VHH binders against p49116. Designs and how they scored, part 214

Target 1, 238 residues: p49116
Amino acid sequence: EGPLLSDTHVTFKLTMPSPMPEYLNVHYICESASRLLFLSMHWARSIPAFQALGQDCNTSLVRACWNELFTLGLAQCAQVMSLSTILAAIVNHLQNSIQEDKLSGDRIKQVMEHIWKLQEFCNSMAKLDIDGYEYAYLKAIVLFSPDHPGLTSTSQIEKFQEKAQMELQDYVQKTYSEDTYRLARILVRLPALRLMSSNITEELFFTGLIGNVSIDSIIPYILKMETAEYNGQITGAS
Key: E = the ipSAE of ESMFold2; O = the ipSAE of OpenDDE; V2 = 0.75 times the mean of E and O plus 0.25 times the DockQ between their complexes.

## First folded at step 13 (VHH)

Design g35 (framework vhh_brivekimig_d4)
Fold by ESMFold2-Fast, scan of step 13:
Structure g35 (fold): chain B 238 residues (1-238), chain A 121 residues (1-121)
Amino acid sequence: as target 1 above (238 residues)
Amino acid sequence: EVQLVESGGGVVQPGGSLRLSCAASGFTFSRYDMSWVRQAPGKGPEWVSSITGGGGSTLYADSVKGRFTISRDNSKNTLYLQMNSLRPEDTALYYCVKGGYLPWRKTFDISSQGTLVTVSS
């Protein structure tokens, strides 16, 4: 059995909507987020180990972890997305909703706490200067999580997660040999992803999906869509 | 040359049912996700439903979810849309299009005549 990930799995290039509007709106934010979600799922389905688990397990895994994959993708693509600008626009909209009494104070507090956790996570990853190889293995560790409720084949999933952890360790120790605690600093960031609400992420980033489809419905569709037709649009490859 | 021919439209009363068909030729049908798109009088095109190339997954606009069923028969190169519990707002020209759902898809390649669905007495 070869390595879990190849160099092709390190490449993660987000194609942004063009042109960027003068003022951010829900449609631009939703399109940007949707492109990242599709890229993330196409990344996952390209992994041989993931394919080996079978379609039912693949759907269950991605339904359980899409928010963690998406958040890692936001951190990795923060510069390309101008994520700080998007988050500022969302915060401004929420502050206007407080003034107009459109949302309860408790709900706004929950959403603001979510945004602050997301900003803290992205800032931590940026400060650590996480590279493309490290992001690829962190996404693999999250994807191959055996501990989500309702999963089958948990022993096989755990083996793939352990393989991801081992390959990340090998990479970090060889590439950043002078930084003895780098791996530990990277890995302790992962539990924060489980504290992020997938429902709040969906509300913030996926309002305005064409036809008002849900993320739960989109996931099995993306995983079974014909890739050749969309490869250039989703992965940036031809 | 890609050719798509829709049929099965007609006039039905509210609450009625229709089954639309789309005969495809000029491409390897099973290798493409397919969609149904509709255009009401005086409105732009609205995406309705998509199905993956192998038929393994479907997606529906919220406005039709639970009422419409998309399906395909790859051996016959045919796409179907079963429409139940029809409403006046479902009145439109219905088109099948090559390609599936993409949230950022701005336009649909509508090259066929479509099939007219009118929901009225």
Scores: ipSAE 0.770, ipTM 0.902, lowest interface PAE 1.0, mean pLDDT 89

Design g36 (framework vhh_brivekimig_d4; at its last look DockQ between E and O 0.79; V2 from the best seeds 0.81)
Fold by OpenDDE, look of step 14:
Structure g36 (fold): chain B 238 residues (1-238), chain A 121 residues (1-121)
Amino acid sequence: as target 1 above (238 residues)
Amino acid sequence: EVQLVESGGGVVQPGGSLRLSCAASGFTFSRYDMSWVRQAPGKGPEWVSSITGKGGSTLYADSVKGRFTISRDNSKNTLYLQMNSLRPEDTALYYCVKGGYLPWRKTFDISSQGTLVTVSS
C-alpha cells in the first residue's frame, strides 16, 4: 500500500477572520477557533485511510481526539492566529467572570491551569521548531489512536497509527539526520495533549457557537458537509 | 438563477405541528448543504437547522432541538422542516437558505419570501 499521508496533507493553512478587532471579543475568538476546528476535521477526512474506516468509526474517532487535534492545530497556527493574544483575551474575559463570582475557586484554578497547559504546550512545540510534515504525522498519530474507549476497528486504527509513526520516523531520519533524538523529543510531547480537558477547551473557545451547539453535535456535521460549502466558508465566497 | 420557494406555514395552537417545504431550483441541490433560518417580528434572523447535501448529517439550534426535524429529498429538490410541539416563541417568518451551518454567522443571505408560522392560542 502507499503512504498514509501525501504532500497534500502537509498543507495546513488557517485563514483568520478579517479585520481583527481592536478588542478580541467572544465572537472573534469563537470564529477563529471554529475555523481551526473545521480545518482540522477537513484535514482528517481528506486522508484515504480515515475514509476507509467508515462514517461511524470516523465520527467516533474524531469525537475522541478532537481536543488533541485542535490543540496541535493551535500550536501549528499559533503565530498566524496570534494565540498569545487570544489566550490573554480569554483570561481577561475570565477575570470578569471571577469578579462577578460566577465561578468557584476550584473551577477558576482548573481553567487557569488549562490555559497555562495550552500555552506551555504551544511554546514547547515552537521551541522544537516542528515543521509542517512533522505536524501532519503527529496529527495522524493522534487521530489514529486505538486506545479510546468504544472504538470499532481498533486493529485497523492501530495499523494506521503505526504507519504514521513509521513515516514520521523515516521523515525525521531523512530530514534531520544529525539530530539523533529528534523523533523521541517530538513524540514525548504527545502525552501533554491527554492532560487537557476537552470540556474546558470547549468552554474557552466555543461558547459563542451560533445556536449553542456542542462540539459533539457539530463533529458529524463537519465530517459530512459538502466540500464546496467548506471552501466557500473559508474564502468567504457564498 | 437560484430559486427557493417556501411553503407550509400557517396558524397553529401551542403544541401543534407544521411541516414546511422548500422547493429548490437553479443549482445541483444534492451538492449543497441547506439550512432553515427564521426571523421573528422585531428580531434579527436566527439559524434553526442545517442538513448536509446528502442528508447524512443534521444540526439543530438548542431552541428547537428535539422538536424540529430537518430532512431533504434530493430526487425532488425539496427541503423539509417538521415542526412539532410548537411554541409561541417559534412564531416567525421561516426561510430556506442555500448553504450550511456556520458557527459564527449571524447574518444570512435571504433571497426568498419565506413562509409565515404563527403559534398562538
Scores: ipSAE 0.888, ipTM 0.946, lowest interface PAE 0.5, mean pLDDT 93
Fold by ESMFold2-Fast, scan of step 13:
Structure g36 (fold): chain B 238 residues (1-238), chain A 121 residues (1-121)
Amino acid sequence: as target 1 above (238 residues)
Amino acid sequence: EVQLVESGGGVVQPGGSLRLSCAASGFTFSRYDMSWVRQAPGKGPEWVSSITGKGGSTLYADSVKGRFTISRDNSKNTLYLQMNSLRPEDTALYYCVKGGYLPWRKTFDISSQGTLVTVSS
C-alpha cells in the first residue's frame, strides 16, 4: 500500500527561540529541546502507518524510542540549534559543579560520557552528510522498533520497520549509486542510539519544564493535543 | 466573543475536596485544548493542568498530580477540575484558560474573574 513516508515527512524544520540570549541558561536549553521534541512527536503522529497501529501502541512505541528520535533530531538540527554551543554550556556547568562538589564524581562521569557519545554521533552523521530523506527513514526505522519490552502488535511494527529499511535502500541506491557501502555505513550508526540513557537526556535538556512534568507524561499529551495551536506557533499564523 | 466563567470555589479545611467548573462560550470548545491556571496571593500565575480538545489525554503539574483531576464535557461546553486532598498551598484564584500545555508558552490569556479557593484550618 503506497510508500511508508511521503515528501511531507522529509520536511523537518525546527523553529528556535529568538533571540538567543547572551548567556545560555536552563530555560533557553529546555525551550529549544522542547521545540525539537514536539516537532519529532508531531512528525511521528503524521505518519499513516503510525496512526494505523492505534493509540495505545502509538504511545508505547514513542515512550520506548523518544530518546532515539530526539537524538536523531539533535544530529539533523545541530547547525540550526547551535548544538555545540549548548553542549559547551552544559559542560561548563558540570565543570563548575565538580569544583563545588555538588555532584558525585561518578554521576558527572556518566553525564560527560553521554555528552561525548552525543558529540561523536552528531559528528559521524555530519561527516557522512546524511540528507533529509535519509534522516526521515532512519527516524522511521527507530520509531517502528518491534523489540522494546511491553509492546503489542510487534509483527505489524516489524513489517513497517522492514518497509522503512527497504525504502531507505531504494533511495540510497538511486541517489548515491556510486557509493556501494553508504547504506551499511548509515545503518551501523543506529545501535549507538540504544546506548544513550533517556534519563540523562531528560536531565540535560528538559530541566525546567513548566509544572515539572516528566517526558513520559508529556508524550501521550503531545500525541493527542490539538494540532492547530501547535501549527499556529510554528507557521506564525497564530 | 470568547467568554469563560469559573465557579465552584469556596472555603474548605485541609484534606477537603472541591469541584470547579468553567462554562465556555464564543468558540468551538471541542477544537481547543483547555487549561486550569491558579494565582496565589502575591505570586504570579502557575499552570495546574491541561486536557486535550477531545479529552483523550491530560497533563498535571507535579504539585497537584494524584490529587487533582481535569475533565471536560464537550456537549455542555464545560471544563472541570476535581480537587481532592486540598492543602493550604492550594489557596489561590483559579482560572480557566483557552489553550493547552506548550513548554514555550510564556503567558496564559486570563481574561475572566476566576473562582477563589481558600484552604484553611
Scores: ipSAE 0.818, ipTM 0.921, lowest interface PAE 0.6, mean pLDDT 90
Fold by ESMFold2, look of step 14:
Structure g36 (fold): chain B 238 residues (1-238), chain A 121 residues (1-121)
Amino acid sequence: as target 1 above (238 residues)
Amino acid sequence: EVQLVESGGGVVQPGGSLRLSCAASGFTFSRYDMSWVRQAPGKGPEWVSSITGKGGSTLYADSVKGRFTISRDNSKNTLYLQMNSLRPEDTALYYCVKGGYLPWRKTFDISSQGTLVTVSS
């Protein structure tokens, strides 16, 4: 009935740890990725349609799609995060591990293929010049995916996804009226997100979390946490 | 003014149990996530566990997961930490902290005296 997203859901401002260290390290990478994860989860929880599904459904839905949302966030914030520099540092570390025979060759190949897929995805999104409205609707389409195993309320989730697709179509046709194939080119990028491994994403970006907590355990916490302290940490001193 | 008073510490043998309490005042307790933080002799503060304001979700450091249980009673403005299967490395001064888990929180505003837990044979 009403729009799925409002202008408040288009804003997606990532604040990086400051200053950037002289040498990239696991702590800087993990803190940066964690800020993106928290931003993505708070974005999802702010959507009225998401809130209407109820807390148990919310947790199940986000657990199923968090890596896809995170990957879209990486693409959207790639410049702010200096993502290409981060990935290059990780690749160099992996190559040193081969030289020192510290890791399985099969595991290193698996991780390198994942990094290449991530770079390719981010490059393709940059070449399409995806804007903030388009990212917001793509995230909503990914969030309201009804075909994940174990979900309840799948008919309502499907209706929300269809609404996100319709609103994206309307936006693209109005804003990019001279580019007949833009919507199709955007949507064809989404299947690549399902190929991203959440286990490898955790290895790449989330080693060194305070307390060595898992992403699977953090998600229900973020979705239910009080937001006043989180917002205060972002806004800075009064 | 925010006031947090811990209690329930003591000396126990390895494998023993203790229950810590934290009485909170000076703020609307249920509107804030809460944490337990500990400081072992000669070491900096270490985050242990957090719980959301309404108590709907909990988070634990890997070193204590499965052994410790955080809980809260918002009607009594009290935070709890049930510690089971205690180990010598759990020996520390334990603090109650206003605020939840954030990955970039490396410093803690400790506003209390804490309660000492000693685990030794």
Scores: ipSAE 0.735, ipTM 0.896, lowest interface PAE 1.1, mean pLDDT 88
ESMFold2 (binder alone), look of step 14: mean pLDDT 83; pTM 0.841

Design g37 (framework vhh_brivekimig_d4)
Fold by ESMFold2-Fast, scan of step 13:
Structure g37 (fold): chain B 238 residues (1-238), chain A 121 residues (1-121)
Amino acid sequence: as target 1 above (238 residues)
Amino acid sequence: EVQLVESGGGVVQPGGSLRLSCAASGFTFSRYDMSWVRQAPGKGPEWVSSITGYGGSTLYADSVKGRFTISRDNSKNTLYLQMNSLRPEDTALYYCVKGGYLPWRKTFDISSQGTLVTVSS
């Protein structure tokens, strides 16, 4: 059969809100993050293997891994997003919350640790100089994770994950032939994604959602959105 | 030419029910997600609910969740909003809009007349 991913699945172009405000606010951060989430879901939807699993499996799978996909997207788009500036603004907001006694010390500690882990992950990916093909396959490995509780069709999901791993290996060995241990250095970064709390990610990046929609509710909606509307508004493609 | 015509509004007591309809023409209705948006007197537009093109998924604003049900009949090019347990805060002019939920949507392309819903004791 054909490859798991085509060249179209390597293209991952985030369109940022315009104009950028002089001072970052929750609406700009939420819009930026939402655009990335929608782009990530559109990317997943476009994979034939993902479509073949069926709607119920697709929804369960993405609900289980959206935070890992989103975090990989943050790392991949860190420069376009000015992610370091966004994280600094979030830290500043949290420090103001301490002064105003709006948030518990334990919660602030958890959130600050999450931001540190996120920054360290993004820095490690930048240091490895992960390319677009490598990001596409890493996202596929994360997407086709058979080990989340409650999943059905786990054998089929595992086969797609193995195919993603094989194609990544083939790519890395061909493109970075002199770096014998590159694949290992890349793959050992993935377990860190499972330590990132999806609850904290949602609180940091998605508090400005219109009508107070949760990520759990938005996921099945995005997966069934009509393509014509999606392409024009989210990807900038016609 | 895209045309949307809302109907079904009226005056009801708190706790009452109304069903709104939106007749769509001028585009392939089933290919587009649709939304209901409302505007209370003196306030800006508020997104209420969205439904995907083939009705496979819906979203609701937290303020209406559990009380309102969005649905569509693609054979009739019609969008519906079933409103139950109505509150005075639901008083608004209701519009249907071509297009679904987008978290960054700041304005709605409202070219129709809407249908007025008044909830008063």
Scores: ipSAE 0.762, ipTM 0.899, lowest interface PAE 1.0, mean pLDDT 89

Design g38 (framework vhh_brivekimig_d4)
Fold by ESMFold2-Fast, scan of step 13:
Structure g38 (fold): chain B 238 residues (1-238), chain A 121 residues (1-121)
Amino acid sequence: as target 1 above (238 residues)
Amino acid sequence: EVQLVESGGGVVQPGGSLRLSCAASGFTFSRYDMSWVRQAPGKGPEWVSSITGSSGSTLYADSVKGRFTISRDNSKNTLYLQMNSLRPEDTALYYCVKGGYLPWRKTFDISSQGTLVTVSS
């Protein structure tokens, strides 16, 4: 059998909204996050193994794991996004909401804990200097997760996940041969992704979606968009 | 040359229904996602609903979800919008546009005349 991922699946290039505003606002943050989500969906759509599962399974799988894919994308694209600046703007908004009693202190604490978990995750990935191949395989491992409630074809999904794990192991052992424990350090970071609430991620990054649509509704639409239209928006006019 | 012609608008009382049509020509209709966009008097254009080209997967603005149904007939190059339980705030010129939903899309390529929907007693 051929490899699960090809070199084309390693390329992950986020194009930020232009122009960048002098002051960050909800719309800029939402557009930036939406571009990353669309790039992540486009990446998943391009995997032959993913396509082989069929459209209904693809939709269920992505609905279950989009937050994990999105968070890995945030870590991978943290510098391109100036993620630290975006998170600082979100924190500033939350601090103002506390002072004005617009949100409960309990809810704000939950959101701040989510932001800290996100920062810790991104910092750990940066400290490990995770490369593009490693990110591609980590995204494949979370995409092909057989253990989400309500999924069908779980045995085939599990086989693709195992293939992703094996190919990551092969890559790390060959590329980082002097670091015997690198793979273990990388893999123990993944459980943290499941501790992050998709509802809080949606509230932080996607509250400005045109038409107030939910991520749950937009995912099946994105996965079934005509390819030419999707590519035209993601790749730009160049 | 892309041409889109909307029809089916009219005056209706609150709670009423209307079915809008859009006749498309000048492009391969089935290969493009399509959208309905509306513009209320004195306001900018607002996205209402989108449908994918061949699969017919749909998406709705929260304000119309459960009341409006977008559909298409690729054999007739026609896009439809079934509007039920109409409200005064649905009063607008309705346009069909070539292209689907994108979260960062702030402008729409509106070149047609649209069809007027007025909801009043």
Scores: ipSAE 0.704, ipTM 0.872, lowest interface PAE 1.2, mean pLDDT 89

Design g39 (framework vhh_brivekimig_d4)
Fold by ESMFold2-Fast, scan of step 13:
Structure g39 (fold): chain B 238 residues (1-238), chain A 121 residues (1-121)
Amino acid sequence: as target 1 above (238 residues)
Amino acid sequence: EVQLVESGGGVVQPGGSLRLSCAASGFTFSRYDMSWVRQAPGKGPEWVSSITGSAGSTLYADSVKGRFTISRDNSKNTLYLQMNSLRPEDTALYYCVKGGYLPWRKTFDISSQGTLVTVSS
């Protein structure tokens, strides 16, 4: 019985598109988000425990948790992405849209609340100075969530989640031995991920996908893609 | 050298069906995701559909979803596109491309002649 994650699963390097344009557009935001989504799915599919669950379970599991994985990825890669600049551009667009009566006031309120929740989450993770090992285990904890409706093999998923929790505890106790409450502070951040709407995330970050495909359709495709085709473009690792 | 040869195009009426084929050679076909791309008169290339190397998953542009079916026969090194409920806007030169769907792919390596599909009344 080896560890759930190896050092290779801690590496999470996002390769951004060509220099950020002076005026952000939906295509740049969508390409940046898509690269992060592909990196996140590539990370998940590389875990031996995840592979062991089988194709149907893998697809159901990541369809249920992609928004949580994506949000953790946004927090981890916030600096590389210049996420604050992207969110500011989205907010500016929404404020202009409400003034021009292009969108419902109720819808604008829902989207603005989502952006606020996302900013608070990313700020809390930055304030805690979450490291690469901690992000890898937090992603594993949300990936191996046995409590999503409709899942099969829930006992095996629960065992892998418990293994992720144990390995995170061991890591934090060893690395941050003087901070007795660090693990608790980290874990209480996770429930906020489930309060954020996957539909609003898709609207904000994935408008303009080539062919107008949905995230629900892309996920099973990414999980079965030939790795060599995209690995060098999204991971930067070799 | 990678060689791709498309066939099966023709003239059909709206609501008709066509099955396109792509014969592949010069590479290990089963190890590559494949795509269909089309170019309508006076327009740039448009991605249509992709299939993984194992045929384990497929992906479709929203404009063709539910009407087109991509498939492959790795034993024959052949890619297929079954097109049903054809519409005038499906009129285009159709190409098969080595490689799958990538949201950041800005160009398609179209080196073949393609097969012409014309949907008219």
Scores: ipSAE 0.771, ipTM 0.902, lowest interface PAE 0.9, mean pLDDT 89

Design g4 (framework vhh_brivekimig_d4)
Fold by ESMFold2-Fast, scan of step 13:
Structure g4 (fold): chain B 238 residues (1-238), chain A 121 residues (1-121)
Amino acid sequence: as target 1 above (238 residues)
Amino acid sequence: EVQLVESGGGVVQPGGSLRLSCAASGFTFNRYDMSWVRQAPGKGPEWVSSITGSGGSTLYADSVKGRFTISRDNSKNTLYLQMNSLRPEDTALYYCVKGGYLPWRKTFDISSQGTLVTVSS
């Protein structure tokens, strides 16, 4: 019944803290990332199919896939965020940590490999010129992933994922009718999202959170925020 | 007009417990997320805990997690903070704030007098 996503779910507008400081710091990076996380969670909670799964299933789904949603959001908002500049600042901080002997070389290598994977993913999406409808459906495909351990209602989740895949196919075939292989090129990019560590993403982007709150704790809170309160916070952020 | 009145503070020994209350009026209490923030002498405000409007979800600063419990009674327009295993570093004026957790928020709309909690031997 009806489409999985409406035009309201295609709109994904990130407003950055302004102005960007001359020298990036952990607070600016964390605020920027947190605004994107809040936008991503608000996007998910606004989907009627997502709401229909119930609160416990919703929380479990988002806890399992937040890093995939966040990474898709980074790719979609890379220009608005000046993501290349943020990543360069993180790399510079890591190089200073090596110099000061504050982190092990093995840990720094893991983090640098994560940054490389993230850059490669964002570059591949940019090269494909992924549009807002395509991003919305890719986010829906990763959100409605039935294969995470501990999930209930997995058959319903799988049906929503299949509906997302079908609607993406319909969109791409109509909008990019001359590019027969576009859908395949887009879909083969998705497995890379699961190769990126959510723990490293949290360390890179969320270490400036007020009160040292974990992402796992923030997720159910954002999903249950009062609508008026949430809109007030997002409007203030915009 | 929005009014928030905190109470329940006092002097307590390390390891002790206190229950703070916040009486809210002038707005539809159950439609707003609420927070507790504290300000130690000579320090800026520190966010402590938040609860959603329905009470369905809570958040805690790492420094208080496992020791403090935020709750609300929407029928009485009252917010609570149960503080257990109190430490000297918990000494502060505690404020009730309309509004929930915002990761980037550095300032809070503190318009009330607060309630003083002193943890000393």
Scores: ipSAE 0.749, ipTM 0.894, lowest interface PAE 1.1, mean pLDDT 89

Design g40 (framework vhh_brivekimig_d4)
Fold by ESMFold2-Fast, scan of step 13:
Structure g40 (fold): chain B 238 residues (1-238), chain A 121 residues (1-121)
Amino acid sequence: as target 1 above (238 residues)
Amino acid sequence: EVQLVESGGGVVQPGGSLRLSCAASGFTFSRYDMSWVRQAPGKGPEWVSSITGSGSSTLYADSVKGRFTISRDNSKNTLYLQMNSLRPEDTALYYCVKGGYLPWRKTFDISSQGTLVTVSS
């Protein structure tokens, strides 16, 4: 019985599309988000504990939590992505949609509230200066959530979540020994992830997918795709 | 080295069906995701469908979902595309491509001759 995560699971390197266009468009935003989604899914599938749950459980688990994993990834990669610039471009597009009467006022309010919540979350994580180990364990806590409807093996999932919590506590207490309440400050950020609508996330970041493929369809495909050929493109690994 | 040979195209009326085949050689077929890509007259290549190396998961472009079924037989090194409820808009040269779906893939390695599908009355 080793640790839940190894040092290899702490590495999370997003490769951005190049070159960056002069003006952000739907394709650039969607490609950037898709790269992060694929990186997040490949991160999850590389965890031995995750593999041990079996393919059907893996698919159900990730379908339930992909938005939480993606949002943590946005926060972790906010600087690499120039996330504030992407969100500003999305806001500009929404304002143009209001002028063209393409969206209802109520829908626009929901979407703007979502963007505000996302900005608040990313800002709070940045102010806490969350490190790579902390992000890895927060993603593991989110991934191994036993409380999603329809899950099998919930007792085993709960044990993996508890192991993630324990290992995060050990890391924080050792690394940030002078900050007695750091772990509590970090953990209270997690409930906000469940208030973020996965449907709105999909509309904001994934409407430019080639062939108009849904996230629900992409998830089982990523989890089962042959990784050797694509690993360098997804993870940026040499 | 890599050789892909498509077959099964033809002329069919709207609402009809066709089954395309792709015979693969020169690589370990079961270790690669595979895709179908089509090119309509006067248009660029359009991704249609992908299947994982094991055949356990598939993806479809929204334009063909519910009408087309991708499958593979790794013992025969063959990829298939079952096309049902064909529409005039499905008229294209269909290509078998080594590799799966990646949203950031800007070009497809189309090295074969393709098979022509014509949907008209």
Scores: ipSAE 0.765, ipTM 0.898, lowest interface PAE 1.0, mean pLDDT 89

